# VHH binders against q9gzu0: the designs that were tried, part 5

Target 1, 229 residues: q9gzu0
Amino acid sequence: MGDPNSRKKQALNRLRAQLRKKKESLADQFDFKMYIAFVFKEKKKKSALFEVSEVIPVMTNNYEENILKGVRDSSYSLESSLELLQKDVVQLHAPRYQSMRRDVIGCTQEMDFILWPRNDIEKIVCLLFSRWKESDEPFRPVQAKFEFHHGDYEKQFLHVLSRKDKTGIVVNNPNQSVFLFIDRQHLQTPKNKATIFKLCSICLYLPQEQLTHWAVGTIEDHLRPYMPE

## First folded at step 22 (VHH)

Design r4
Fold by OpenDDE, last read:
Structure r4 (fold): chain B 229 residues (1-229), chain A 124 residues (1-124)
Amino acid sequence: as target 1 above (229 residues)
Amino acid sequence: QVQLQESGGGLVQAGGSLRLSCAASGFTFSSYAMAWYRQAPGKEREFVATISSGGSTYYADSVKGRFTISRDNAKNTVYLQMNSLKPEDTAVYYCAREYVFKYGDRKYVYLDSWGQGTQVTVSS
């Protein structure tokens, strides 16, 4: 039996494979890049910057058959699936991410980021870039703001802190543009019981009409605020 | 539109019993898990109990053996039977809809809807 990390990776790979079984959509005409910045409260502390290995766009309304198959397989409820199908929103899935740090051995590996218990993070920022497929043009920043403040996700974590089952949780920012897929680990030490919340995956919600709305600047320009001086 | 309405709260003496109800509308009730949460004064909201669409139940340690969550799909209602109540159980009790799904090989829960809550006060 592979190590837990290996199993997780395999599961995510299967998920990615499933999500790639796409029907034609506007989102499929674009290539995407995504970065994740963990911004710290201490201004002198450099943000932790991560690159998403692969961004998977999903237009739920174009994948009705696949979604309904999931319902039949008891993966999701029919009602919830129908709600998703009614939305004209592109889901941008970031199943895995890796550190952009190269100064530490092993930091370039895919890892889960611990979000709690810790209070040093101010917010999570996701930067999304896109370009037309088969284009020689550079990636452009998508004109959308994806932020999740510490206070907002901590509140949701605390709601389920006493829930000691093994289920993961999904939390979202107030405007429902950023969804965090969280793994909970309950640790028992001789002295204390602790619960750790780890970020496993991210899903961004983008209105379809915004797919062609780009801001100005390069990837480097937009990453600069989160990079070390 | 999803609606959840709690009822049955009130004042009760320690050792007493109370039954809360949550009436649901605006969605296929039988397709969702339902849960109870509570928020005591000055504290964060905390998990109390959940019941799956299939009827499986799970409880917080603090209420296990005293509280029972149940559901009536025909009435679109989830219940919380509270026995052997303690002053520490004083709180606003909230009903929540839980969207349970599989993402990859992991099961996830998403709390997507809440009721307005009902006050439960347990006196010494």
Scores: ipSAE 0.797, ipTM 0.932, lowest interface PAE 0.5, mean pLDDT 86
Fold by ESMFold2, fold request of step 25:
Structure r4 (fold): chain B 229 residues (1-229), chain A 124 residues (1-124)
Amino acid sequence: as target 1 above (229 residues)
Amino acid sequence: QVQLQESGGGLVQAGGSLRLSCAASGFTFSSYAMAWYRQAPGKEREFVATISSGGSTYYADSVKGRFTISRDNAKNTVYLQMNSLKPEDTAVYYCAREYVFKYGDRKYVYLDSWGQGTQVTVSS
């Protein structure tokens, strides 16, 4: 017999082959939950915590034109088909969320969080959970870390501060796991010139196989550090 | 593999001119926007100019009217003509490829590739 992990990999490869025949991605076989915490620098201040209303998966192996195709434009040559499939990337987009404060109920909104020039945020943390579709199993946390520290995105905002056109920008954290979609709003009055950078969407960028690598604990266990009183 | 190689930098007197070039390879050049950025000593990298695949241009206020970005799709090259140079233009100039796309009802830019840079020094 083989190693139990080898039998699991063999079964997963068979499923991938079936999905390729149907032109479906592995990510399409999962339900997702995602939460976003804006962590404040002040230790006593509780995070601003949001639940994403709909996680929208996109696979690079399914669509020729995707939103972030250029991010992974380094060529791989002479890799096996199995290794290439294991390196397939899933993009999980989160354009809308709602606050998890107990006094805010049922208000789903487009993401509209001002990130700059404010200076009170330490980092953005995304918490991702998954389960197989049609399963009645509880969601399990995906074993990956999605953090984007203030210093890392501020540096990139400063690169384009002098750019006053109307296009949005996309910035990424150092390990390229979190992409922020940023609208720049240029407010101009006779006395004041102001530019703000507003978060409009988040994309998590991860290898497809991470969707079946789960950490221990419940959603509640993983949200507790960020929960309001 | 994407390659961007800048050239044309050097030492120039204030009021003078330089023409920078960026030779591109490893991608369909005519399908991408291209940009120039610069980084002065001790400063963060800053936007200078961009040119779309269709030839539309946009400039930072600090260089508008003095610098001209252009492209030659037959030579896979983007240029930056710099006139009326000032000491504050002293910097390393970087060529960048811009991935421009629509997301929802908005247009976004991601800067996905950079050159090594070319030094421009403007003496008084």
Scores: ipSAE 0.692, ipTM 0.874, lowest interface PAE 0.8, mean pLDDT 81

## First folded at step 23 (VHH)

Design s1
Fold by OpenDDE, look of step 23:
Structure s1 (fold): chain B 229 residues (1-229), chain A 124 residues (1-124)
Amino acid sequence: as target 1 above (229 residues)
Amino acid sequence: QVQLQESGGGLVQAGGSLRLSCAASGFTFSSYAMAWYRQAPGKEREFVATISSGGSTYYADSVKGRFTISRDNAKNTVYLQMNSLKPEDTAVYYCAREYVFTYGDRRYTYLDSWGQGTQVTVSS
């Protein structure tokens, strides 16, 4: 008789297999919360903490419809989409985020965040929490690390700095777990032309098997290092 | 598996010409945009040119009028014709697969695959 953990794993694998046959994602069985922390190089400077308004998991079925629509509209290639579908990974989209500061009037609104040109950010940290749907249980921290260091995304920004087209760019961290959707803006200053990279959205990649891998602690415990005093 | 292999690099005199090739495999070549980048010693990798799946081209200002990007879908190959070469063009040239898609109200580009690069050296 396998240890209880092995049994749970097997049960989950069976469930995943069944859902796959139905073109459903295991992610559909969960509620998600996400926070985004911009950690600054200066240690005395408190992190900028944002709460994601809504975490949108990409469901296999919904994704397929979008893919087909996109292909029909010639927005993207079917093959690229299929490659993504073949990955046993759930995409967690964070299209909107707002400041956690509630003590200041106007800070609760949705904000865009400029990532470049600036050198004061050390890294972007995304904290993901989940629970089973229709559960009265508290949200648990997903046992995964989502970090994107300044050096890594700046390098990618510089690659496309000479591109003057109006298309946005997607950049990813080395382990391909965090994807940043970036708007490029070209500004004419009195002295020079400047390019600004603005964060528009974030997408996290998580293996489906990790959806049930939780760390210990509460949301508050995990946010504490990033919370404003 | 996606594979990109650059070739055609070498030593050339200033004012000379060179044609680079990038052979692609492991994907439907005609469905993707392809791009060229270059990295000079001590500098960051920079954009050179891109060609869409439909054949639309875009160039960096530094190479506009001198370089031409083209593709042959039957051969799964993208080319970079480089004319009027300058010492400043000395770099490792990389081929990249460019994925273009729409997300929300905006169009995005994602570079998801790179070749190993080919060295281009322009002597004065």
Scores: ipSAE 0.628, ipTM 0.861, lowest interface PAE 0.7, mean pLDDT 86
Fold by ESMFold2, fold request of step 25:
Structure s1 (fold): chain B 229 residues (1-229), chain A 124 residues (1-124)
Amino acid sequence: as target 1 above (229 residues)
Amino acid sequence: QVQLQESGGGLVQAGGSLRLSCAASGFTFSSYAMAWYRQAPGKEREFVATISSGGSTYYADSVKGRFTISRDNAKNTVYLQMNSLKPEDTAVYYCAREYVFTYGDRRYTYLDSWGQGTQVTVSS
């Protein structure tokens, strides 16, 4: 049987193995850091900032059966699919993330951020940084935009609000660069009945050539707008 | 290229029945779950029913006992039998393909393809 936390760790290890069964790719030559900012609508309020524990790259056009195969088939029209045949696409999986709060012991523990029901979030922003493996170089921000606005994911959550089976859902932003893996938690109290949508993990989609197209600045420069302290 | 085409919608009296069909092409039909969703005037699209590749079904509470989803893998078709229809069932009904997969220790569904929809109108 085992301890629930031990089984959670074993499940994470199985996911790593599943993702690493892919052939070698250009993305395997990089180290990554990724941060997730939940940007509040209120301008005075700093973002809730999270750090991704491990970024796992997968190259999609070099693999027959991908865990996101259905997503790929639906995400692009015939013309879009033909254009992507000219470019390799990298999936950057972020299976878990931790709060960057340092004012509470244990704030680095994995937690699932509640995305709905709430109306105070404007968007989710993912900040991706890379460098060559074994390099002494600092991480540099990848020159690509990863944003998922509240209205776009709320619409998709509403499609499945009355759906109470055990499966999670995957939703994507309009430009198909951010995929959210969502679990639903149904709460029933004597007073009311509620369903909560929680973010379990994220996958970023980008052309592989973007891995070496860096913007100016350090991690600190790009995190500062979102930092709580 | 995935194609989903609904049919069987129309005007029906309260208490009546309709059978919707969704013809699927461009993919291995038997490998995917299929679902029905509906969108009432002024509301967001909502889940109605799903049927797994293996034939297991799941229903929204609002239609359970009145609607039956089924599939015919030989005809690449999913059906929605709607009985005891109410004015509240008035909506455009959409067929959807669902990609169900394992990611770590969880199963996930991605709604990756939609049909054009068929109008169902239930009058009193």
Scores: ipSAE 0.698, ipTM 0.869, lowest interface PAE 0.8, mean pLDDT 80
Fold by OpenDDE, fold request of step 25:
Structure s1 (fold): chain B 229 residues (1-229), chain A 124 residues (1-124)
Amino acid sequence: as target 1 above (229 residues)
Amino acid sequence: QVQLQESGGGLVQAGGSLRLSCAASGFTFSSYAMAWYRQAPGKEREFVATISSGGSTYYADSVKGRFTISRDNAKNTVYLQMNSLKPEDTAVYYCAREYVFTYGDRRYTYLDSWGQGTQVTVSS
């Protein structure tokens, strides 16, 4: 049974392969960068900042065949797939992320971030940047707000707390722009039962029309509020 | 538009039985898993039971052996048979649509739609 890391890599590669059968879309004309900031309730505590290893844009219309194949393979429902195909929304998949902390040995590794039962997080902020492919221009901030507040995702976690199956869960913010792919781990110690919710992946939803809407500033400018002094 | 409508709730004595129904419309019912949740006064909504599109069932420990979830695809309806009811079962019961899919090497569940709920009150 291959190294858990190897399995993860293989799974990611499969996902990539599934996503690479891209028909050329507007989103495919852009390179994307994404950062994830975990903002803490304590103001004196600096945010935990992570960089997404790779952002994969998916236009549902371009993946019709793959979606249908998935339906045939019973990977997902036909109805949900059809609903997705009807929307002109770009999905920006962030399958893995790594810590930007250079001072911590081992932080260069892909990490799952524990979201629950901890309560010190105020919100998750995703910062999205893009540029035209084959451009020498710097990445520009996409003019969209991607936030997921603790109260909103905790509520959804609590709904499924009593569900002890091994399936992951997807939760979304109220405006359905941020989707969190969550792994649930049930830990049983002789003394205590605990459930941990870990963030595995993120998917952002962006209207296609907003792909060319950029804010002002550099990546550094937008990361500064979340970076340690 | 997706619609879920619960019915069958009411007042029952401890030890009694109720059967809840959830009528679904606006989507291909047979393609989705369906679930029941409940929310007691002053508490958060909690999982009760789920049934997959294929008919596999799963229950919360608190209701296992007492409750049975089932579905009739021809009627676009999911049911919750509740036996041996306890005062602790008093809650608003909600029907939910579950989208189950594979992403990468894992299966995920996404709760995307809820009914309005039906009140179940169990008296001591």
Scores: ipSAE 0.804, ipTM 0.932, lowest interface PAE 0.4, mean pLDDT 86
Fold by ESMFold2, fold request of step 25:
Structure s1 (fold): chain B 229 residues (1-229), chain A 124 residues (1-124)
Amino acid sequence: as target 1 above (229 residues)
Amino acid sequence: QVQLQESGGGLVQAGGSLRLSCAASGFTFSSYAMAWYRQAPGKEREFVATISSGGSTYYADSVKGRFTISRDNAKNTVYLQMNSLKPEDTAVYYCAREYVFTYGDRRYTYLDSWGQGTQVTVSS
């Protein structure tokens, strides 16, 4: 009979305690769907829209699976146990996708999208949906925005343009919610010497508690602005 | 809190030398790669050199043979020895920490921390 927000918080805390006892994360209790739109600068051109074939969740409190541990280390301070629980971060990785264009036969492929040099992309938008695992519920949009504007990632590409080693680079948007895994390719022809920056994977980085905060609408409602027709 | 503090910049004649230092604190220094980047007026920041936790080095072509990156893990310090300086080397030089990891079958670098920078000016 308590205040509804207090009861929700208590229920969530009990669930998390149970998950820790079972060595499971809260993220393991959800199904995810993710879509990636490459939004063009031309207002009349429809986005290049892709459906992620498998969303792979990783909890940052798992040391062996925290591939961005430097970011996690800098995000923590000595706080109450309640704040630590609320600040657990989920990494949602998307290495493979398929095109949603009608004129392309859809099949799952490794992500292989050239981001630079090109001048026609405004931003990358990731649309994330979740539901409780094994439920009949429709997927609902997670209440968060995952956008990466071209200027923000292009600036970071320029930082490493003269770097010719074989390692890939990871770049993030200003609010550190989207991480792009970038391969650099050096192309040499008799007339041209060029470096391309190719997107190989995306990681969405969000607080675990955000997984239960949903916006209104269906997948179709939220995809409509990006649908190719 | 990660802290990176550069020093050793200044004015030098073309053909001269400078040694930059970057003092690091707030993390296990010996476990990270460290790098130098530079930013000339009106340009974006660009890679100069990197040194792995194990001491392996890599250089931009424009500085190879003239610059040497090194580290002293006992002092938590990374250095950049710059010889045969040219006016084109004029820039603010930044120390950076690199998180290097394996993802799938490829290695990736994430530049997660930067210093404030030290000015190097090479007179013609």
Scores: ipSAE 0.658, ipTM 0.857, lowest interface PAE 0.9, mean pLDDT 80
Fold by OpenDDE, fold request of step 25:
Structure s1 (fold): chain B 229 residues (1-229), chain A 124 residues (1-124)
Amino acid sequence: as target 1 above (229 residues)
Amino acid sequence: QVQLQESGGGLVQAGGSLRLSCAASGFTFSSYAMAWYRQAPGKEREFVATISSGGSTYYADSVKGRFTISRDNAKNTVYLQMNSLKPEDTAVYYCAREYVFTYGDRRYTYLDSWGQGTQVTVSS
């Protein structure tokens, strides 16, 4: 059985390959950066900030057709709603992320972040930046808000808490802009049965028209609220 | 547009039986897994049963042996046969469409559509 790290790397490579095959969009003309902030309920506690290793754009308009054709052996983009499928929406996949805390040994590794049963998180915030490919210009913040509040994803976790099947789950925020790929682990301790929900990957939904809508400021400006003092 | 409509709920005595139906439209029914959930008063919605597109079934422990989920693809309908009903089974029962897919090295389930629900009341 290969090294767990090796397996993860291979899995990521397979995912990348699968997603690249479907890469046909205006988004292909952009480079992307993405950061994930876990904002805590305690205001004195600084957010946990992570950087996405690679952002992969995929168009959603042909996803329904792929499903109907029964091509289930390949990796699929996430289908949210029929309404979204009818829109010219770009999926921005964040398959893996790593801690920005480079000063702590071991924090630089790709990790799955535990979302439940902990209750100290207020919300997940994703910050998206982009620039034209082959441009020497700095990355600019995409003018879109990507937030997922604790109450919203916890509710969805609780719906499936009694499901003991081995499949992961996907949950989304109310406006269907943030999708979380969640691994469920059932742990049996001598005293109690516990279920853990771990965040494996994130996918953002962005209207294609928003790809050229940038906010003011640098990456640092936008990360500052989430960075440790 | 995806539509799910539950029916068959009602009042039943403990030990009785009910059969719920969920009529689906607006999508290729046979390509999706279907599931039943329920929500009791003052509680969160909870999983009851699921049936894959291939007909594989899975049940919550609380209903295993008493409930049976089935589907008729020709009628675009999923069913929940509920036997030996208990007062604790009282809830609004919801039908849901489940999209099951592989993403990377893992399989995922996404609940993308819900019905309006049907009330089931079991009296003691």
Scores: ipSAE 0.801, ipTM 0.926, lowest interface PAE 0.4, mean pLDDT 87

Design s1
Fold by ESMFold2, fold request of step 25:
Structure s1 (fold): chain B 229 residues (1-229), chain A 124 residues (1-124)
Amino acid sequence: as target 1 above (229 residues)
Amino acid sequence: QVQLQESGGGLVQAGGSLRLSCAASGFTFSSYAMAWYRQAPGKEREFVATISSGGSTYYADSVKGRFTISRDNAKNTVYLQMNSLKPEDTAVYYCAREYVFTYGDRRYTYLDSWGQGTQVTVSS
């Protein structure tokens, strides 16, 4: 497994196993669908739309099972209070997603999306749908906004531009509902040194009760604004 | 609730030294990496140095050899010893808590808490 695609698949498989091992029982009762739209600043251009291959839930009420421990510490300082029991938070991880481009006949290819340096993206929008597991019901859109404006994540990228270690970074939007897992690649070219910021995974962070608060409409209704068609 | 309180800033002449301290409370200090960042007037905040829970350090190139980050887990405090100061080091210095973890085959850092900052001014 010396080629880049094999190593990326192996890394994704290890991540999926790690996340499934930490799956929280409350979220086990739902099926999920998630889509990621990279909305362009140019109004005429439709979004780059991606389908998440598998949504992996993790609950924050079990500190051993939470990979975003720092966020949990800031959100739930009182582990056993009645208020904490009624405000359990779900982390919905999207480690793998594929383009929905029309030129991919019969299949969708997984892609790493470069977020910086570039200046054509307005925001990232995540569209989350759920239903009860084992249900014949259609998926319904979760009543929540998952948006991450480019200025908010780019500001955080700038904080670490001079940091040349090999660690990735996690950044969140102001309302702490969207977390981006970012790989930093430090390249040296004949013209200059450059750092690129590449999106590897997304995590949605929300109270578990929001999974049953549905907006009106179908998946198709909610995807239409972002469709290339 | 996480609290980070910086101190030790002030006015110093070029070539001088300062020692910054960041007192931490509201969390298990020894389990977290700690970092210093700085923000000069009109510029974006930038990385200075980080120290892991195990004591391993990493520095921005601009301060390497002049600044030393250290921690005292008994006092829940992280320090930044700044030597050979230059006017370009003038900034508000912030300490930050870093949550470091493995996700798949990569390590990630999440900067989840910041202090209020302490002003360092280096006169020419």
Scores: ipSAE 0.712, ipTM 0.884, lowest interface PAE 0.8, mean pLDDT 80

